# VHH binders against N-glycosylase/DNA lyase OGG1 (OGG1): the designs that were tried, part 34

Target 1, 365 residues: N-glycosylase/DNA lyase OGG1 (OGG1), of Arabidopsis thaliana (Mouse-ear cress) (q9fny7)
Amino acid sequence: MKRPRPTSQPSISSTVKPPLSPPVTPILKQKLHRTGTPKWFPLKLTHTELTLPLTFPTGQTFRWKKTGAIQYSGTIGPHLVSLRQRPGDDAVSYCVHCSTSPKSAELALLDFLNAEISLAELWSDFSKKDPRFGELARHLRGARVLRQDPLECLIQFLCSSNNNIARITKMVDFVSSLGLHLGDIDGFEFHQFPSLDRLSRVSEEEFRKAGFGYRAKYITGTVNALQAKPGGGNEWLLSLRKVELQEAVAALCTLPGVGPKVAACIALFSLDQHSAIPVDTHVWQIATNYLLPDLAGAKLTPKLHGRVAEAFVSKYGEYAGWAQTLLFIAELPAQKTLLQSFSQPINKLDESAEVNETSCDTLKP
Below, E stands for the ipSAE of ESMFold2; O stands for the ipSAE of OpenDDE; V2 stands for 0.75 times the mean of E and O plus 0.25 times the DockQ between their complexes.

## First folded at step 17 (VHH; framework vhh_7ubx_2)

Design p2 (at its last look DockQ between E and O 0.36; V2 from the best seeds 0.65)
Fold by OpenDDE, look of step 17:
Structure p2 (fold): chain B 365 residues (1-365), chain A 123 residues (1-123)
Amino acid sequence: as target 1 above (365 residues)
Amino acid sequence: QVQLVESGGGLVQPGGSLRLSCAASGFTFSSYEMTWVRQAPGKGPEWIATIGTAGDTMYDDSTEGRFTISRDNAKNTLYLQMTSLKPEDTALYYCARQGQSEFGDYEPEFDVRGPGTQVTVSS
């Protein structure tokens, strides 16, 4: 009796269907409207509330370009805008070159300028707390703190670490060029800042080839760290607008290449942390000369950075970062020259004219 | 002792060429980003070029296409090849080591710089 061979059941190879690639959410090609002839509109900001030369070329941003005598152009999200101040005009004017809508561009511009914050009120308070501030404020009116996109701000200040303005600008221009082109003004190309996804596609080697040096690894490392954030990197950065300064700084310092100074810059210029104090070499000198003379001759350390920040907050209060920004601007070479011109007493010009009425003695015949 | 020493400066005619050298000692030269800066009389320091540890380079617009920064890590030497020199290029040229301090704003904290070498471009 031949025992029947057990029929080997065919192993059903469960073809694990490859996970359906998440539907590429169609990047809604936001129809960007390019305006032909730029129409200028007034901003309800006087020269005391906004001075363009004291706001844009002061190291807060590297993406705005001087496109005229007192004209600056830049991008805010998908919006390309210009701001100008004409001699004799009390108000700043703006135009929209490219946008999803003119109204959206206006709102984004007002948000970007922190337009709801009154410099007149802040400076009145700061001048009461510090007579030296009051003296500088007479000559340096309209220096605003910008409210930047946190990702844009973060990448800019990663570029700024131990760097000069010209090189920082070139690095930031390279990063910006990875984004959507919005238009050209006065020979400058303007781009929407690249998305976190677009930045993630750039290798460290590509950044090094672009001249970023050791900063290349910090940019790629930070981009990767942001992409790994639960809920998204942009959302994580925006969430830091709602936390206390110490928590925001601690969170930022977990990112590659972000120390306390870089974190303070990002916090002040993008995260509504108005008491954040970026302590660089200039701010250190101000602090040791006027706030903490006991630290004279010491070297700036992360611990001393905190002490200096606390001293500024103790003196100026909740908006101490705005006060610090003006004090920093006053130390810039261009502004020192201007301030020195105001300290020269006008009185020396008049005395030299009187003397030479010497006597034409009449030669008698 | 950590030291940088520039050489190769001199008098040159407009359109001429010079090669500056900077000898590094007392530190691991290959581990640092290096920069050339210049200072003309009555002007502030001007950035010229930087070279990273990987040999990546960046130039100021005023010198781009005319100057070439390079390094020889085996010789601990930084170079600046200058071509098509102009009277405006007249300055004291410095070699500087770029520190890693984050506290440098707008002006890199050069923790080490040489005494400089004079370049004079005149007819």
Scores: ipSAE 0.887, ipTM 0.958, lowest interface PAE 0.5, mean pLDDT 90
Fold by ESMFold2, look of step 17:
Structure p2 (fold): chain B 365 residues (1-365), chain A 123 residues (1-123)
Amino acid sequence: as target 1 above (365 residues)
Amino acid sequence: QVQLVESGGGLVQPGGSLRLSCAASGFTFSSYEMTWVRQAPGKGPEWIATIGTAGDTMYDDSTEGRFTISRDNAKNTLYLQMTSLKPEDTALYYCARQGQSEFGDYEPEFDVRGPGTQVTVSS
């Protein structure tokens, strides 16, 4: 019946080699309620609008954990929640373990999931523009783009540069441990993300001792730059939701460690910039296979970076970042193997993330 | 040619120790963060530890305290000292070089790695 939970990353505190300064008390204006026994309620999203394994362990967040065979858990501000989705059941259910109130936790969860945006409508539009997208999306329904807190998203993606998901997750777990502990689920510790002030009390040397490498300087430098922003760094980040994409990217790139790719990640996953395209060499491969085939075999250069982003926007429009996110998920090893099983015998099952050059009709079941 | 070659694997009893080595060539070893990964039959790759260019380290929870990653930049060699070995540590162990793309690649799999050395922990 129930499969044992793998414990590859059992707790945040166990990734911290030396002890660090105790977390500062977060600025809480509301009382937290901690529950003892989980109560599950239906969430107003069908599986075609939200599929947990296509949303949470796919590289847009590193703060959500698989806490059961069909369960994922994470925090949204002061709220600690779990989601589950039973096979053969269209209902997604949620449970609140810690919150300011159950109603505020539900509202925060729906906001975090971008629940007002219909995937069915987006996927229909993308499929009209690209029939290959339509066939791919048939197998990968419910891959949502999350709406994360901008500071939380920024720090996570500073950790991500030239890095693997397991190490990124350990780094993000360390940063999370600087915040208020909200509870434990399935052997994982969950924390409210630390404030800018709390982050400012961690030195570059402390991040280096925790194993961040050169990224330690980016984090401390970015925290300092945000604290210097007029009106406050959190408000400055949030204000970027209200400006055009190019202005948001330019503003973010003034921060240490934030280049165009990291800026696009932050814009897409936290700033409502639905046309942002996080371009790296993997997205370049997708682009040359799907959108710019005359450039196949060429190497990505800074000069070509903008052409990739423009190609996605020209193809998919205002929500091109959501389309690109699905195409990226399709190239992850687990999803790539599944998709190839419908198209056998395509002989590209090694460790590479190469996109198959064949047409959409070779991917059909 | 960029090359990573592991050695030092073998059979060992529970509670025993092994020291793995990874000889690097074809690149400036001292400029890269270096990683150990293992893969047991029927399982996906498992990150063990990474060591930075300045010697700073990070470990997976399951091996912290028992395994020690180190590097000798003069010899272009990465090491993994393993102690208190358990049957669950049985796996193919390989070293990997962390990427340095100017585009900050998200790397769900390692791009430069060796063929690995087998470690078997059995009575």
Scores: ipSAE 0.600, ipTM 0.845, lowest interface PAE 1.8, mean pLDDT 83
ESMFold2 (binder alone), look of step 17: mean pLDDT 78; pTM 0.766

Design p3 (from n2 with Q100P; at its last look DockQ between E and O 0.53; V2 from the best seeds 0.67)
Fold by ESMFold2, look of step 17:
Structure p3 (fold): chain B 365 residues (1-365), chain A 122 residues (1-122)
Amino acid sequence: as target 1 above (365 residues)
Amino acid sequence: QVQLVESGGGLVQPGGSLRLSCAASGFTFSSYEMTWVRQAPGKGPEWIATIGTAGDTMYDDSTEGRFTISRDNAKNTLYLQMTSLKPEDTALYYCARQGPSEFGDYEPFDVRGPGTQVTVSS
């Protein structure tokens, strides 16, 4: 089955007044090179450091697609890449379909994957601090936390509020279509994420007509607030990598539509805030079952959000957000099928990973 | 307390049309986004369409152009008008409220109806 993603209408840009300042032109004018016959190269990450089905279809990004039985594809800035994991090969392989250069694409990919952080060391540390983590996380190696561009991450998570995965994906595909088309793989269109300036040329009405609902106002309001930041909105977002978590969350919550959970997602997945805990109803259940039993049966409130985050940090330390992410994956009923699949032939692994990750992203167990 | 009840399903010939209704009670209907989902035998649930509080809509690609979601806030009723029906559209169709979440949960279906069967066969 091949269903091309809808592209934006050709006239969308003509219905939006351009901003007073010109767009950042050098990015759009950079030369892009497409490979006619993609070559696959090893990425220096074993399956214990990166397992694709435990990393990409996990709700931290909505811009990566499963483009084959063992393949995922997505964009990082101007680079369109695919990753695959073959049975019997311990290293992940990658290819570059479109880039400014193959070397810059590889460096961007490693940065995006947080490749300098050893997952094996983190898991060893978590297991020493909590033997239950070790028991729950058995065979769940390679579930990485990605390092996304902050603007890209912010807009994706504004789309995610009170929403289902299929609809979130269509919203994010619409936003992506506002950027430069980089290529098609397995019937999916891939685009460089649009600039802040490009986003500013899309009206609330256009987002509403595209089906964003009330989130349309929050996207346009957030884009306007970022454009008003001294020194630039992208620079302002990047600066939050250098401040303490509480300050980063507070700053993000000044943006329209950003509450504590969305702020924690942005902090964890794009701002190097490895102790951030995106507290939702699923994470609340994990916390009351394992960390804060005295709060079992209580209603999650904004005041209790901090208590949950503190409990995770107290238990798992500096990288508590990575631990929480894995515990979420491990707690879902369908995850039992995935765990059984890691001792099975590769065909069953693909089926198990697809089923488990889909159910993990869709409903509270 | 909160209830959703679907109606309007049945047997229809290929190429035919059918209109589903979802009666809502026990909550402020106009304040929620509403969704249609279907599930065929042996398949997982499939999102069809969502309608927002201002009437804005989004459709899955497979049903866009053939199905129309709408709402009547005065009657607390959600509708799905289906046309050009195909045997592949045979499924249990149910409506769902996208649930309230203070913190913006994914897939927040906190209430759904029992569904109404649509069978497309000659």
Scores: ipSAE 0.587, ipTM 0.847, lowest interface PAE 1.7, mean pLDDT 82
Fold by OpenDDE, look of step 17:
Structure p3 (fold): chain B 365 residues (1-365), chain A 122 residues (1-122)
Amino acid sequence: as target 1 above (365 residues)
Amino acid sequence: QVQLVESGGGLVQPGGSLRLSCAASGFTFSSYEMTWVRQAPGKGPEWIATIGTAGDTMYDDSTEGRFTISRDNAKNTLYLQMTSLKPEDTALYYCARQGPSEFGDYEPFDVRGPGTQVTVSS
């Protein structure tokens, strides 16, 4: 009696279908309207509230380009805009080159400029607290603090670490070129700043090949850290607008390559932290010359960075970062030359041309 | 003492070539980014090129394709090979160390040499 061989049940290999990647929500191709002929509109900011040469080329941003004599162009989110000041015009004008809507571009521009903050009021207060500020403010009107996108600002200041302006600009231009092209103005290409997702697709090696050096690691590390944030990296950065300065700075300093100075820059220029004081070598010199003379000859340390920041806040108050920005701008080579020209007494041309009336002695015949 | 000393400057005709050298001493040369800058009479300093510790390079657009920055860490020496020189390249050329400080964004150079003069003239 032949024992029946047990029929080996076929192991149903349940091919677990890999989870369908969630449908990439079609990035709604926001219909970008490119305006043909630029129409200029008045911005409700006087020359005392905004001076373009004292705002854009001052180390706050590296993404705005001089596209005319007193014209600067840049991107704010999906909006490409230009600002212009004409000689004799009391107001700044703007135009929109590319946007989702002209009204959205205007609102984004006003937000970006901190247009709700009056420089006249701040400078009046600062001048009462510091006569030296008052003297500088007479010559340096319209130096405004920008309210940048926090991701854009963060990446710019990671690039700025121990770097020169020309190289920083080139690095920031490379990063910007990874974003959506919005238009060309005066030979410059303008892009929407790349998303965190787009930045995450660039390797450290690619940044190194682009000449970023050690900063490549900080950029990729920071991008990865932001992507790991619960609720999203952009949302996490924006949440730092609602916390106290010390908390915002501490949070930012957890990111690769972000030290106290870089954190203070990001806080001041993007996170509504108006009392943030970025202490660099120039600000250190200002502090040791005018605020903390006992620190003359000392080396800047993280502890002394805090002490300098506290001294600025103690003197100027809640908006001490705005005061610091003007004082910093006054130390820039271009502005020092201008300020020196105002301090030179107009040598009164002594019109004492003594008309020596040479008496023609008439020879008597 | 930390020191940088430039050499190799001189008079050259338009279209000519020069090789500048910068000898570094008193610090770990291989641990620093190094930069060439130039200053023409009556102008501010102009960035030319930077080389990272890994040998990655970046150039100003005005010099890109004509100038080559390089380093020899074993010799503690930075180089700038200049080709296709133009009268506009006439300047004092400086070697500069990029300082380690998180505090130096506007003065990125904590050490520079006395410079070497380059004159491009027919």
Scores: ipSAE 0.836, ipTM 0.932, lowest interface PAE 0.6, mean pLDDT 89
ESMFold2 (binder alone), look of step 17: mean pLDDT 79; pTM 0.777

Design p4 (from n2 with S101T; at its last look DockQ between E and O 0.58; V2 from the best seeds 0.71)
Fold by OpenDDE, look of step 17:
Parts: C-alpha cells; structure tokens; sequence
Structure p4 (fold): chain B 365 residues (1-365), chain A 122 residues (1-122)
C-alpha cells in the first residue's frame, strides 16, 4: 500500500508590491524671466512712508543686501527685486531682476512692505500718546515693519539667537544658498529661499559643519516639527496669521529653539501680529527707563517679558510692535550718532565781529 | 567672578603672525560659544570668528583663511592664530562670551575682556 506523497502546497509568495511612491508632483518649472537692463518703476510710497536704511538693516531681515548708495536688493518668493531712493526724490523706485511676472513681483513687494499700512497715521497716533516718540519720529521717518514669509522669518530668527549681525547674515546666506539661484547684483548672489522639503534634506551635522553650533539642532528639529504638522508646515505657519497673538506665540514656542523673544519677532515680522513686542536687552532698557521704572535693576524673565509687552500695548495700542520697532532703531549705534547731531544746539556763530575801526590818527607834521 | 583676559597682542610687521590667548574664569568655559571681535580706532566692533561648544567654527570673510580660532577647554583658554597680517588688521582685539539667554539677541556677548592691542606696521 503506497503511502500518497503529501503534495507540498506552493507557498504563494505574495510579493507585496512596494507602495507606489506618490507621484513626484512635477515641480512646475516656474519659467523665471530674467530682465536684462533693469527698468525702474515708482513705488507709491513717499520717503516718509519708506526709508530703506531705516527698514532693511535694522534686524528685521538678514536677506536684503545693500547693492548701491541707497539701494537694497532681495528676494520675495521667486522674485528678485531692488529698491532705490535717489537724493532729492520723494518716491522710492523699484526694479524686477527675476520673476514669474512683473505684476506678481510688484504685488509681492507691496505685500512684503505692508504698503497698506500708513506710517503717517501710526506716527501721528503714537506721537500723541508719547511725546518722546514724536521727537524721535521727526528724525527717523520711514522705518517700516516688513511682512516676511513665515518660514524665511522663522529660520532667520533661529539663526539670530545670541548672535551678531555679521554671523547671522553668513548663516542666513548659507541657508539661502540651498534655494534656487535667481541672479547676481553688485557681487551678491541671490536665491529663492529654500523650501521646507529642501531644508529637511540638510543634516544637523551639515549645519554644524557650516558653523551653526547649537543652532543646528534647532533648525533641523524645527524643520522636522513643521513637516509633521497636519496639512503642512507652511500652511500651519500661515494659519498663525489668523489667531490671537498669545496663541501664535504659544504655538511658535513649541518649536525647538523658539523662545518668547524669537516668537515675538516671527509674529511681528511675518504673522500680522502688530502688537507683538520682541523684548531684547535694548527694549528692556527702554521699558525700564520709560514704561516700567519699578523694574529698574531687575533681571528679564519670561514673566517680565509679558509685563513689558503689555506695557507697550497699553501705551501704543494695536500697532505697539511698530512703535517698538522705531524705538529700537533709535537705540542702534548708527542712529544714536545721527540723533545726537540734531540735539547739539547750532552754536550761532555770533558774527558780532565788531570791526573796531582803529582811527589811524594822522599825526600832523 | 566671570572674567576674560586677552593676551598676545603687540607690534608686528606686515605678513607676520601673532597668536592671541584669552583666559576664561568664573564660569564653565566648555559650555559657551566664544568669539573674537576687534575694534579699530574710529570704527565699530567687527566680528572675526566664533567657535562653538563642539569646536565648529565660523569666520568673517575678511579674516577667513588667515585667522584660526581654537579652544582648549581643559585650560579654559580661547586662541586666535593670526597669519599674513595686514595694516588693516590693526585693532584692539576682544575675547567675548556668547550669551545663553533667550533674551538680548542683538547683544550677543554678555562678557568681554579688556582687549589686547594688535598693531601691524612696517
């Protein structure tokens, strides 16, 4: 009786097809138009509404470069633009070097400058509330608060933590260089700010090698945290434009390396939070000298940061961050020198040179 | 007391070399980023180089390739090796500690030394 050989059932190796990588959404090669000879157009902002030296080199941004005597160049998304003020011209002029369209670049520039906000109206209000502000505002006209891309702003201020301007600039230039090159102006290279995806491909070690120090882990940690946001990190940041200041600051402070001051900077300069008060050492001094003299000699704490912010908002109102920005600019070394020159009384050279007519008495022979 | 004391400055000819030292005391030196800055007469302070706690370095473009920042944590000492010195390098050189507070980002240094004079002249 021949025992039937057990038919070995063929193990159906279910080749689990690897999940189809989501179709790489074709990066729409945005056809960037490079303009040959720069054409200058008037910006509908007077010198009182925008002064370039009081706006760009003031610690709001580190991506704009001085590319002429009173010329600054920078990128806004895919747009490379320059702004210029000529001596004797009341209007600021702009040109587009690279863009998807000239009209898109103009609109992005106006948005970036908060062009809908009148400095004349704000300065009038602030001067009524604070005579000291009024005095400073006479000499520091055109100091505007920028409306930056929130991701660009966040990364810049992560770089700014306990850092000097030259090093911050170099760090921000490194980050910018990871983006698409848009053009060269006056020996400077300009790039579109890198996407969150592009930033996620840079290791902490690469940032450390680039000299970022302890900030390397904050950048990579923040990028990872943003990528983990439901709906996307950029969208999450933009959503903070629509919430109350306290909520925006609390949300930002959940990101690695973001404290109250950094959060306030991001809120003010990118998230339409006009009452945000970045309290640094200078703002602390202003507060203790003029707003909260009872805190003189105290050490700044998170609790005292809140009290200082409240004092500014109580004095200046909804746009207290704009007032704070001017007061901060007035404390910058370059501006202190300028302001001191105005406080010196013009010594009237009393040209009372009494021409003593010494009468030459002609001795008679 | 927290203190920084620079040394090693002096007169040197163009093309010469100097090594500056900064002795740190009164704090955990290894836990801080350290920076060299200089100030020439009639000019503002100029950043030269920073060294992180992990030994990572960054330089200003004007000094990159000529100057080397280093640290010895066991000796609580910061160094600046300067080579190919130029007359434009004439300045008071300061050692500075980077602050660690979440406040005061525009004043990155919470402590600095009295400085050491470097003069580059023929």
Amino acid sequence: as target 1 above (365 residues)
Amino acid sequence: QVQLVESGGGLVQPGGSLRLSCAASGFTFSSYEMTWVRQAPGKGPEWIATIGTAGDTMYDDSTEGRFTISRDNAKNTLYLQMTSLKPEDTALYYCARQGQTEFGDYEPFDVRGPGTQVTVSS
Scores: ipSAE 0.841, ipTM 0.934, lowest interface PAE 0.6, mean pLDDT 89
Fold by ESMFold2, look of step 17:
Structure p4 (fold): chain B 365 residues (1-365), chain A 122 residues (1-122)
Amino acid sequence: as target 1 above (365 residues)
Amino acid sequence: QVQLVESGGGLVQPGGSLRLSCAASGFTFSSYEMTWVRQAPGKGPEWIATIGTAGDTMYDDSTEGRFTISRDNAKNTLYLQMTSLKPEDTALYYCARQGQTEFGDYEPFDVRGPGTQVTVSS
């Protein structure tokens, strides 16, 4: 099947500006350690700054799993961690199952969560600019934008194009299985995301046999394009954190399978581009409901795509992508039902009694 | 006039088999990825399997090994061969076309049929 044509932009340079020298990438000096007796520690994030079900199962990542009634688990580089929101606790707790060291895992986790960005301050600002945001924020506190590894984010969103969440998850699980096994929790296998080199050893035919369809050639083509980047593909992706949003998007769109929506997802969720707006027909409907009501009923076109992004940025400013993420979450079926009721008690999630604990010792290495 | 029509459902005992069909019309069937979804009473929709344009397949964990998705592009028909059926498989089964937009839409089921009922009981 033929790939849908990406949108085009007038009067923009399409040349990628490769870095003159690659940025220094931190490397690990120690071997991985699997903990035998997991312990839980508090994060310095209250429930108003982080709510797990408003952050992880919301379409920004497909590599985190619900591993208990109040628990989510996933990997960050070489670190396998779990997060838990226990009844009665003011702060979210975490547990390290596998890491280079417990301190490295904690630092990586806080970085991944964008923990230094105050959600309370952002939402106060958004509410002053849009009183309707204040209404939503009352009920949907703690919806954070994650800071993912760029390669990991890119490959996940290549799988996501014109696809459903269950199939995306199976594809991402297959790709994850190509990396180093870190442990199993609640019947899920967890892997460090594979390197570019490891990905390059999987053929288009192998991806097709695994059920990727036409996305197989996008993945293999993108991996090849990244491997050809002077200074290295990971370094090239990281360099996009340091350029303006439009340049980052243009650079990403040179990769096979990356159109404006996928590029905006990568920019927002991995490249510190907090004003990026991933626009598709669903976000178009959100925008016409909240920002552009005079365009309600019109069909999304490539020209109108830019208008949606401009509308969000004009309304919410530098962190417009975080505001858009909350509006998107408010339209998810579970959250939409809750918002329409407004009578649901805030402690509904606290009625869950089960707490899952998993150590690396119970898992096949 | 795009249309999908399912057939082949019915009542079956646990351990039994059924073959579902989905007849497609009004579009170039061979150009689209096709999906089976089921919905039990009081539950949300559950993805079962998808088949690509070249016949590549992917299954949800609960149905892999028991269900087989296939397509006959000459007859514009999608199939689901179901074996080792369990009471938990009782649901309305429908086929869906995966839409393809230049915007890369999330959850792109742009056409679906009315479904065919599968009931598994002793």
Scores: ipSAE 0.657, ipTM 0.878, lowest interface PAE 1.6, mean pLDDT 83
ESMFold2 (binder alone), look of step 17: mean pLDDT 79; pTM 0.777

